VH-VL binders against Large ribosomal subunit protein uL10m (mRpL10). Designs and how they scored, part 258

Target 1, 224 residues: Large ribosomal subunit protein uL10m (mRpL10), of Drosophila melanogaster (Fruit fly) (q9vpl3)
Amino acid sequence: RGKINIQRPKAPHYERARVVAVTQPKYPELPKAKSCFKTRAERTQQQQENPYNEIIAREVRNWLDHSRLVAFFHLSSITADDIFRVRVQLHKQNLHLKSYGSKIIEQAVKNTRYEAIVPLFHSNHCIVFSPDPEKTAALLRIVRRVPQMVLLGGIVEETMLSRNQLVAYAQMPGLHAVQAQLVQTLSQAPGHLIQQLQAHQNSFVQVLDVHAKNQMNEETPKST
Key: E = the ipSAE of ESMFold2; O = the ipSAE of OpenDDE; V2 = 0.75 times the mean of E and O plus 0.25 times the DockQ between their complexes.

## First folded at step 14 (VH-VL)

Design hb76 (from gn1 with light chain Y37F; framework fv_imvotamab_arm2)
Fold by ESMFold2-Fast, scan of step 14:
Formats: sequence, structure tokens, C-alpha cells
Structure hb76 (fold): chain C 224 residues (1-224), chain A 118 residues (1-118), chain B 112 residues (1-112)
Amino acid sequence: as target 1 above (224 residues)
Amino acid sequence: EVQLVQSGAEVKKPGESLKISCKGSGYSFTKYWIGWVRQMPGKGLEWMGIIYPSDSYTRYSPSFQGQVTISADKSITTAYLQWSSLKASDTAMYYCARHWGYSSFDYWGQGTLVTVSS
Amino acid sequence: DIVMTQTPLSSPVTLGQPASISCRSSQSLVKSDGDTFLSWLQQRPGQPPRLLIYDISNRFSGVPDRFSGSGAGTDFTLKISRVEAEDVGVYYCMQHTHYPWTFGGGTKVEIK
């Protein structure tokens, strides 16, 4: 929403939520944190058994079966307003941004050709679907302006592609024969690709963790 | 050519069982949901339920849960709608339709007229 | 359940003139992922329904460009820019955003 508030501003709602969060009672550290973790796991298990998860899993499988372009992203913290703007921009290009819990993804792809993608969703994620693989270039152009979305890889014409392979595909001219040859040439075994993407994801997380710790250490001691 | 062909008209008495069919052709049967829609004489459309033929997962409208059974046999690309005991209020035209999440019900069967009278 | 209310109930129209049908949902049709699934169906006398518009504004294959859809949230519109004799029938809106899936009550388009 810009400096000129033509639409009803979200600031009042945001401030109210923030005040409520700040005024919530502080919970002391629980001595038996391990038992609390088990309780959360049990509640997650109970939630996964409800009918809602079963139908959404089939909806996800339906989107996978009908999309000639599927792109997988790691998603960092982003505001509701920012993700909404991205979703609107993508939708204009017949690109559909969706987010699902990892357990729903796991249920959706179990016993299917897509089962290999499960490791990609162990962290915060989102998926972009399209029936039109020609939209890969538009997708990457839009996402380039969204630093919170990090491309992990994708599926084009039922072929698993790494980040670099997907970028190469996007740069091809709209010549169907050339694009088909590129997909064939760049194809990789799903297991090998997933293992590489998982390794890169872990390396990136480790680099961010080290950087964050180093910055905290540098800031904590105030120089005289 | 995508086509959904339904079984012929049925005339039944209250309390009788009935199973009607919807055969899909010209597409990958297991990649689409099949839904059933009722239209009572002179009335509008009512969604009854859907089936995902790949694993026979079903979801029903609350109004039809326990009243009908939806099933599918992917080996012969056919979906079914079944009643264990018909009532006069089941008199209606029944349509099957193919569904994908984005395009909605895109292709429809010709309909099966079911008449239940004493 | 989400109630889909269509207005008008019937729309007598002169050949070549425009027709407009409104559909209102009792709740927002926006799914948690941001998508809205609203479609329009045409049923000609004695025929099964036919998909006209899906995802609010996308024309289905083979549907003439005189049909257009628009809307957001809870208010949706189907427009026919120039009604032809073959357009006589009942038009239904349908939401498949939230379960159970629901249809509007229908709008009868007829020539006067």
C-alpha cells in the first residue's frame, strides 16, 4: 500500500496484533522441554489424520499432474502484503503460487513418480504451478525481485531440473524443438538431483547461521 | 475427443437398489476427478460428491453423505453412483462431469434420468 | 455451506442486446493460498451443462468471446455482449473454492 492510502490501511490491524502479542504473558522455560516436543509431535500427528489433509493432498497431486511447469522455492520470512503482491503478479502470467505443509506434500506424492521431491520441503517452502512451460522466463523475472523466495529447482515437461538447468531453460528462445532438446540434454536422475539440492540447502543454512552468529558477536561488545 | 458416456434411463420402485455408470474416454482417466451432480425436475444443479479414480478417494456433499456411494474402476475407465434403497425423492437427472482443480467441471456426460415411483 | 445467490432469476433480452448476470457468495471465495475458484455454466434446454468460464474470467475452449466473466471476493458477473438465439438457457455460477461445492440457483436467459 503506498504513501497515498487510497485503500483502507492495514496499519491499525497490524498495530493491534502487535500490541496483543507484546501483552501476552511470557511463558517460562519448561524444565522438561523434551516432553513438550513429544506433545507437539503427537498433536501434529492427530491433525494430520483429519479429513482436511486427505482432500488437500489429492488437490496437490491433481496440480502436479496438470502442471507442465512446477518450481520449488525456499521461502524466508515475508509479510502477507508482500506475498499477496507477488501472487497477483504471478497469477497474471498463469503462474499459481501455493504453500502446503510438508506432511501434506508427503501424503500427496506418496507412491507416485513425484515422491523424490519430499526432501525439498523439510524447511519453509512454496511451489509455483503452471500448465504453460513457456512461462518459466516470466516466473524467474518476477521472483528475481523477491529475495525471500530462493529457487531450489523444478519440473518441466515431467523432467526434474536443478536451479541452473531451469535458468538455462528460461533463457531459450520460444523454439519448441530447441527447448525440447535442452530438457532432454539437461535431465538428471531425481535421486541425484534431490541429494544435490538438499546439500546446497544445508550449506546455505549453515552459512547464514555462521554469519548471524558472527554479527551478533560483533554487535554485543560495544567498542569504546 | 474427451467424452463421458452415461448409462441409460432407469425406472425403479422405492426400496430398490440401483447403480448407474459414467464411462470416460479420450483422456487420462486417473488424472481427473469425476463428480456427480443431481438436477431434480425443474430445479437447479446440486453437487453430490467427487471421486479421485487413481486411488478411489471420495468426498461427499453433506446432503448426500450416507445416501449414495460413489466408486470407480480405473481398469475400464468407469465411475459409478449407487443407491442401496431408492426413495421417490431420488427422482432426478444425474450428471457425471470431469473435474480438474483449475478448470472446474469442464466436460459433462449426457445425463441419466432416474424415475422412482410406486 | 456457502450460499451462491444469482440475480436476476430470469432475464428476457432482445436479440443483439447485452445481458448481465450477477452471482454473490455468502462468504469470500478466496482460498488460503490466495486463489478464487468461480466458474459459469450454461445449460441449454434438454442439454447437459456446458462450461463457459473458469477461474472467474477465463473462457473455456470453444466458448465465443461475447462471453466474459469478472469479479472478486463475493461479487461476480457474467456478461454476454450480444445475445444470440443459441444463448437461450439457464446459467449457473459455481464455486469450488470451499467444500462443499455449491451452485447458484440459476438465471434463465430468454428472448423477448
Scores: ipSAE 0.567, ipTM 0.802, lowest interface PAE 2.1, mean pLDDT 81

Design hb77 (from gn1 with light chain Y37W; framework fv_imvotamab_arm2)
Fold by ESMFold2-Fast, scan of step 14:
Structure hb77 (fold): chain C 224 residues (1-224), chain A 118 residues (1-118), chain B 112 residues (1-112)
Amino acid sequence: as target 1 above (224 residues)
Amino acid sequence: EVQLVQSGAEVKKPGESLKISCKGSGYSFTKYWIGWVRQMPGKGLEWMGIIYPSDSYTRYSPSFQGQVTISADKSITTAYLQWSSLKASDTAMYYCARHWGYSSFDYWGQGTLVTVSS
Amino acid sequence: DIVMTQTPLSSPVTLGQPASISCRSSQSLVKSDGDTWLSWLQQRPGQPPRLLIYDISNRFSGVPDRFSGSGAGTDFTLKISRVEAEDVGVYYCMQHTHYPWTFGGGTKVEIK
């Protein structure tokens, strides 16, 4: 408003440097208060989550150690009602559908034989656990009718199996001797898969190291 | 065969310290939780706490937090329950039992009777 | 804390007849992921407890098929279809769905 808008009082140019010095914001006081509030909120969040993450990670490791069947799935968007119906069907077969955050899974499998595969599938995933490996066929039959769940692979009798190997296992007769023979035979292929995943992870780490500008500038200039 | 063997009966006076043991055998000790359960004379079972022997992570019932300490030595497959200062109200049978995710406590020790009297 | 109430306090049963024990929780035992962790233990006179049933209805290894568990939410039942002499003892329900883990007060099964 022109009638209300009065000319703002301003200091004459003769003392500009001095005016700037005395009007300088006192950052140490106000930013310190802000920083304290932020760090307190972060500390509170960390303290609230700490006991849950610690015990859940050990529960996951415990389930991995005691489940003779573990199946890993990519999980696409699915309604709560639909996943509940799947959980009920799986539970009738002693199959337990679980979902965890990536940090919990990383903590659970760190320094274990599972580290090569499980940590790579952190986003939009779920895991089915069972103490009964003979339920693999029932698992795949149920999941076949759930397009949102895509089988990635699994662990049977402590042996890591690819998607195709797990499907093959499910088609075998329920004779314990035959199942044991199959697992023994397939143990070589999972070894190759694990080696390939380890190689890919090592290559990925190497690529990330090279992509770091500082390291790339240090290592890329080769001279003959 | 899975077996949990507990230390023998103890008779103590109020104010004395005590450490009782639970030795696991016949299974991979670090793959299972070990819990402690109290049974006062003529009474039911009370959960005290649990330990994950692989890294000695502990979780206690609120009623027993600060009253006892649970520990484990995985090199000798043994879990421990200890008191810094016993009270007459600590008189009870104490059981250790192993636990894993799908089950409750599946195998139990034979129990250690602790009697605290002046 | 979740209180587990068992009824009856004692159950005298004639050999070969059925026995039924109820366990009621003060709050629902359903976890956020839908699982309910409730088990049944047997304690024979002078012996430590023994696991009978886990995850509501699953028999533990070596447990006779005459034992069965059922229930949901807050109400759970242990049934013995044909009581035998060796079944004498105190039976406890236990929940490990919610912290702290809690036991029922016990039900004494005895033969007439």
Scores: ipSAE 0.472, ipTM 0.752, lowest interface PAE 2.4, mean pLDDT 79

Design hb78 (from gn1 with light chain D55E; framework fv_imvotamab_arm2)
Fold by ESMFold2-Fast, scan of step 14:
Structure hb78 (fold): chain C 224 residues (1-224), chain A 118 residues (1-118), chain B 112 residues (1-112)
Amino acid sequence: as target 1 above (224 residues)
Amino acid sequence: EVQLVQSGAEVKKPGESLKISCKGSGYSFTKYWIGWVRQMPGKGLEWMGIIYPSDSYTRYSPSFQGQVTISADKSITTAYLQWSSLKASDTAMYYCARHWGYSSFDYWGQGTLVTVSS
Amino acid sequence: DIVMTQTPLSSPVTLGQPASISCRSSQSLVKSDGDTYLSWLQQRPGQPPRLLIYEISNRFSGVPDRFSGSGAGTDFTLKISRVEAEDVGVYYCMQHTHYPWTFGGGTKVEIK
């Protein structure tokens, strides 16, 4: 019960003063505290205010803002040599494999449209960025051979996609068609996007099969 | 068309204050850093600092920390470089340039020549 | 601070011949995020700098194919396969892997 109303103002007119008090650095107490006691809370505060985290968090946000493709992976135990090999393969396709601590990710996406991704980074993870969304198929082809990297989902053209939606996106014919489909998906259920993508894939496969059979008949006709 | 347009040349005396500007257009101003680079007459390029216009976060080169102030007003897509008290050694061409992590400084302003003489 | 050393300081070159500029960093430019933030800039007389190459080897939009970048770690090279009159100027390498960001001292390319 002592927990009730902790950090919660009943009177909203005092909320501004409360926020300022929490965020504002204070020096008057340091001469007393320095020799007597250093709390874990003070160490935690210093860690959260780490200047390296501040700049790197903005660098991460900068990559998010400029990447039309972002893919999130769970990363199982992998050797430095193996991950380096994967990084090199991805880099040849303008795909940038990066790893950041969960606190840096949280700082980067706080109060932005990307904040929903934070739960994905509770365990070992990595992110692949690219300014080119047409590289999604290349990405999935490369990581298919890396069992330690498990696709969780991604962001394409600023739209959050599940694992299955991202896999379906990779099979779409061309960027212009995909952009039209993604615009429609913003107003439709995820299942509908998969149905549309699957229909296009099935139509392509059917056309290819008919063409192949016609080619076979012309090359090796039964009557000749 | 991405453009960075800087304010005109300035002639000042030592001890005077100065604020020069860099106006961005043709792109999303808050998605790029703006950096300031000094070029002394006949010399090379020196990075002074950067600002992230979305939240006005700044990072300075140690050589320029406390000597200049970088600021931005995202409502008018303009970044600023300011001196409280100019020195003769501040005589230089000053460039602004936009920056993002992969491409580095990709588009540059035309430069602002600042001459400080007594 | 990361020191960026360019050689040569001046490169007189015959029109149509190749030119090569080297840039060496005092520390590895591979950032903890896996990429190498080394770029090359061109400054023609009386003009602002212009981005030529970013992340070692990627040509910026509008940059002619005769420009190429290569290298890794601490040693980087900018090559001009066939120097043209418009290529006269000062070339700078730049790193933004480590703070503070630093430029090389510049290499002046001149037609002899």
Scores: ipSAE 0.731, ipTM 0.872, lowest interface PAE 1.1, mean pLDDT 81

Design hb79 (from gn1 with light chain D55Y; framework fv_imvotamab_arm2)
Fold by ESMFold2-Fast, scan of step 14:
Structure hb79 (fold): chain C 224 residues (1-224), chain A 118 residues (1-118), chain B 112 residues (1-112)
Amino acid sequence: as target 1 above (224 residues)
Amino acid sequence: EVQLVQSGAEVKKPGESLKISCKGSGYSFTKYWIGWVRQMPGKGLEWMGIIYPSDSYTRYSPSFQGQVTISADKSITTAYLQWSSLKASDTAMYYCARHWGYSSFDYWGQGTLVTVSS
Amino acid sequence: DIVMTQTPLSSPVTLGQPASISCRSSQSLVKSDGDTYLSWLQQRPGQPPRLLIYYISNRFSGVPDRFSGSGAGTDFTLKISRVEAEDVGVYYCMQHTHYPWTFGGGTKVEIK
């Protein structure tokens, strides 16, 4: 955090140095056989030629595996100054606001227990990570004043929580409070849980439903 | 207890091949990167590369690309650093360390001294 | 490559006195994800490196509170409030914001 220094931004001209060439007139497209298909080899080569996306996807997976708190937000239009101020407030609480393209998220969660979250991130989104789940209350307090960030849900101690469950968790002391709430919710009639999840619209409801059913049908390795 | 245990010291001649190991224990091996760091006698630390053991994805420093191979066998929680043909300039202490984005290199192996001479 | 410049190269210190080490990067260490990835390592004679500070200012487990880190952008500092005999060694800053990952050249802390 910020020493006032009159240092100029590093390489601020990279975008402006890019020549804005006049777009040439479009020509008719080539026959589909020549332009519509990519071979398996061409797709593999394209992936290998983008090492930045490959390494960043694994960095995202690494954050998901190690964060005891992950919160998912829909992000509406927001100024650079506003998001910077939010990020500063979050960093004081060991909360890390990150934004990644959907392709990177898809690569990060492929073949993992997080794969079900992919549909959630086909819209404008951001994610808050923290190794400290006790900061959930601080997160909600900060975000409450940012109308452009809409809480969709999250993961606390490897447990998927809806928006309402995260709000409830923020008011409870200690890790085991969320487990007690989840056990109580799951032991109630299944229709009641489904009604609560449907409040968050279909994409997030599908993610939570698929994840909950996956946890019920499969043993999730613990202490890995 | 988190521990990284490296193989013992090696004395080799130029042109010989070598493979050294780093065995992790006390943690989930596939959830952390393993990195390799070189320290030449009397010099500082140099990052060589990393591996993501879950899928064996590797990334190398440009200075070491093509000079060494990093690999891992998650079934025995072991990472490897390998040379096809050693040079006298490869004489150094080699460290492995586990890594994740937030905490950086948090636990280090004891080091493997590699001497290449004569 | 990102160049990490440490000053001073050596720091002779009287026991109980403070020590300060500076680390300057050739480019900003703020990553596109918004975080700054700067850590400090200690290497005692004949031993492997040991993590002291991660994410600019967070002490790693088991690290005494006499160690503190601070900084932002390109300028970072490691401070030892009261140097003890066991603090003799070489200290390195490290960045993992940009590939390739790079270390500072090291600062040798010695007792006068």
Scores: ipSAE 0.743, ipTM 0.884, lowest interface PAE 1.0, mean pLDDT 80

Design hb8 (from gn1 with heavy chain Y32F; framework fv_imvotamab_arm2; at its last look DockQ between E and O 0.34; V2 from the best seeds 0.00; counts 0 for: pae E 3.8 > 2)
Fold by ESMFold2, look of step 15:
Structure hb8 (fold): chain C 224 residues (1-224), chain A 118 residues (1-118), chain B 112 residues (1-112)
Amino acid sequence: as target 1 above (224 residues)
Amino acid sequence: EVQLVQSGAEVKKPGESLKISCKGSGYSFTKFWIGWVRQMPGKGLEWMGIIYPSDSYTRYSPSFQGQVTISADKSITTAYLQWSSLKASDTAMYYCARHWGYSSFDYWGQGTLVTVSS
Amino acid sequence: DIVMTQTPLSSPVTLGQPASISCRSSQSLVKSDGDTYLSWLQQRPGQPPRLLIYDISNRFSGVPDRFSGSGAGTDFTLKISRVEAEDVGVYYCMQHTHYPWTFGGGTKVEIK
């Protein structure tokens, strides 16, 4: 019979909080996926504790050696779903979104002219690699819709380019596009054709000048 | 044009040493890793390890650590797989393959058959 | 070690019909750099392996478009849309995300 102990107990504050929590609207939550991009602090910790730092640095060096397009971005806070969607879009264009800690990058570029990129990796960042520099326009088009990725600059054909230089490079027509434009203009009036050829020649000369500078840099002897 | 040409088949007795080679041509040898893969008779593929010829950095599968030596001579664009003392269980086909992290093992050597029997 | 499990072990196929090969990894193949390093190799009888598909779905140079790859995470598939006589051989999936790198056990494709 202990009736008194059962009824009308004075509830602690936590009991009222329980009732409030139960009555709160329940919204569907999106599936949570682990982000592949770690914070700067987490990347630094991973470097310190990863027994394979030496091989990872060589893997990055290998990516740099095989990529004719490398783009560097500052990465603001972004949801796992949004970065995943960007990664998928980039991957379809043979553009590979990656991030590494600063120590890994430092080891990868040691004794190269790319040592200047190391400070870019002391803040939250990501890198896009591609073997195809003609994909620069596609890269910028995709990232334009991602304000969390802020372009800092890049490397094209082993030449360091600022943000503005990389954007200018992306606007140059590719060799195939230049050839296609020439074919299209051959069907037009003679005077108009001359103007189009002059414009394409100027664009092509600028591309050749970039490539010539890259060739001169590659031919500098080490051992003389 | 890219080729990996391996040394010829070997017939050995247990306890003998052996060094087989893999010569790369038609590409920049130091820009690619070279991996070694074993295929036991009638069995699948087993990764043995890799080497970065630029500085001869090596990484071995735990199954092969201490049992073989992987090396490279970049001046003659050649990678090597070496045993100090062969066992009958080393009888297998051995492949070299080049690798860069982007495209996997993209080109393979023709294989070197190693037979170890008394 | 990452175990790569292929099914089926053997796939006899009528010429001109599709074939599908499954590969399942014991752990996610998404590497810390954000990419997935899953490849498919073909080994014809008496020949060394050759690369068919890298990065899950990218065909290597010279590989016919009847070969396609798909998948994510731990589950991956190689499809041959119309099997030809030259497609006879053993197919391997391979991961190079985690050391040590590992292969699936192989799937033998043969003509009925």
Scores: ipSAE 0.367, ipTM 0.694, lowest interface PAE 3.8, mean pLDDT 79
Fold by OpenDDE, look of step 15:
Structure hb8 (fold): chain C 224 residues (1-224), chain A 118 residues (1-118), chain B 112 residues (1-112)
Amino acid sequence: as target 1 above (224 residues)
Amino acid sequence: EVQLVQSGAEVKKPGESLKISCKGSGYSFTKFWIGWVRQMPGKGLEWMGIIYPSDSYTRYSPSFQGQVTISADKSITTAYLQWSSLKASDTAMYYCARHWGYSSFDYWGQGTLVTVSS
Amino acid sequence: DIVMTQTPLSSPVTLGQPASISCRSSQSLVKSDGDTYLSWLQQRPGQPPRLLIYDISNRFSGVPDRFSGSGAGTDFTLKISRVEAEDVGVYYCMQHTHYPWTFGGGTKVEIK
């Protein structure tokens, strides 16, 4: 009686295999948690039929108008779960991750100062909004841990910035720190000026003193 | 400082028209929504509608649709709520409030009391 | 329309004691993007409403730390850790996730 190798069960007979294959209960695929981020195709299809496009466009505009920091990202093969995690992290920092269809964005920014952002929305993308531009560093820190999110650029204080400019901005000391530094520099300026002015006067006095001493030496008759 | 200042109390008769105002100051008026909220005497708050002053886009509560008109004049940073024909049931306190993009009424006017009595 | 149900209607509280107000929505207040727009407002007697909490748990500027908001989906809670005399008034939850925006019926906080 051949030892039934439980580790490598013999493939069932062709007919049995067929029956087993046909009788396997097809469990309805668990509704895949619809990724909060609709695929491009889904977004495009919804945009064609959705009377709510205008509403969504206004929403986008609202976010743009109320945000002092806007960052644009390309999304590369990110899972819904990963997006959710990132969203939570961003939210803790008052950073709001959103995704919209390209058509909606176009509609939202048409005839506005934001029209220049339209070319950034050619692929899967997301937008991060914040009312606080000081959160740029925090944003970049969080996103660095998410390789699927690629920074494309952003808007800070109504100024469009390239990726590199946004990174540079994040590295800058806060406005208050810069102001403090400026004040410090300005406070030192008068002192430096005075020092320079005094230096010239002092040098002049020294030259005069030397001249006076030389004249006095020439006037001293060599008492033979 | 952000402030919303509303027009004074109004006493009207049924059938009369009324327009009350809400002036915003201390912020960019065109970038924030202005909403109107009704509070009947001794009752709770009711959202009436909202307007975006930049383009005057307006949304109404179904309960107030056609009953009132919300408008704004961005040149003077003022929002308006108006009735064409007042009813006794319109007797209430009316508040304007600023709504920002992150979805909150963060600043409120002092309210305008409207009394409609025969 | 989304119905916001607040409980209790009245909350008599002793000074220095905690208070808790519940707000339940008839539908989920979570948007497709995962955001939930729920706010808590305080209305003191004879005053306009004041924003306390936005986005479920964020304290608005100038709001004391004794106020806290929590919740998710359809169930939300406002907590006052230590009630002070100035906290007397009516508290409202508000949803602004779905149109039309709706308020809860209000909870009156009183001092015993």
Scores: ipSAE 0.322, ipTM 0.679, lowest interface PAE 1.8, mean pLDDT 85
Fold by ESMFold2-Fast, scan of step 14:
Structure hb8 (fold): chain C 224 residues (1-224), chain A 118 residues (1-118), chain B 112 residues (1-112)
Amino acid sequence: as target 1 above (224 residues)
Amino acid sequence: EVQLVQSGAEVKKPGESLKISCKGSGYSFTKFWIGWVRQMPGKGLEWMGIIYPSDSYTRYSPSFQGQVTISADKSITTAYLQWSSLKASDTAMYYCARHWGYSSFDYWGQGTLVTVSS
Amino acid sequence: DIVMTQTPLSSPVTLGQPASISCRSSQSLVKSDGDTYLSWLQQRPGQPPRLLIYDISNRFSGVPDRFSGSGAGTDFTLKISRVEAEDVGVYYCMQHTHYPWTFGGGTKVEIK
């Protein structure tokens, strides 16, 4: 568990460490691999300066990849006790409130389908993750009592949604509930009811998709 | 479904090099970490390190830093654990396991027994 | 390094009776992101480890209801109600809140 004796540097006193630091030979003994890697200064500098950020960014991307619900919030001044109580309440619903610096978020989502979220994090923010998209209604009910948290948008089933679209999604019956209703209808009803149920679902999804695309076009009015 | 298949048992002499493999299937390989865990004969589990296959980022336990190299080839969904020079004290069962932050190590390989003796 | 202490070292139990395993960490397992990364693994003789419980109390897919987890902070428990012959093996707690990740020393469950 380490090949150095921690007590050895103390034997000749503090003086020994100082002398070694000043008189160490300067001949280039660093491996060629390190020298070659050093010519790619940006990558080496990022690793040396921010090793914590490197692993956390990958942890964030891992949460994004495995959460079927991600909600983004602007966070105004809130006490540690208040945010802790919100976190506990959310966790009971399998909703995970997390906060990360903007640079970590940018690093996590760069060159991914999630890169569009970066502008949301230019100010104080937090994110709620869940593997269960049916918890969107529970999330909004809980957050309604927390005026310091302002919903900005989210990602549901890998689809980017605006605030209004996410609120509309929360009011929709869960996918399992819709599937259960379809099964019941198939067992006892004519094919017309099945077609109507699918049409309503497809119309709602289409409206959300059209609105999302219109919002995206509005967000990027400049350059092609 | 989800499977992690490891390479077969190895019998080596001290000073020899070795590279063992762990092939993932039935899931999106780049969305999960792969970790390596050592179990010495009759003893418990020790975490060695992890790799994020999407960009080959690695993190090691201090006890294993410099003793082994972890790598991955996402084109063939395979992770590797490598020694440049084996010691008798490396005799152990080595497991690979899939990891995602929330669920921890959820699926495990069958293990690769490495025996190092003169 | 976080030290994970399991008790007991060995738990001989009569078939159909309950078993309880304790796991204590040398410091809090609440991560800065608000979650507690504590899991339980089962290793049957000659088999690789198998995930039983994650996030303190969540049963992994396919794990029988007789397994339950509880705890907070530094003190965690795995309970097996009505132990069955197939439950023989070594049980490990694991933390991945802090690097390096660490396992408990293991608890051997065997039928008396």
Scores: ipSAE 0.756, ipTM 0.883, lowest interface PAE 1.1, mean pLDDT 80
ESMFold2 (binder alone), look of step 15: mean pLDDT 93; pTM 0.953

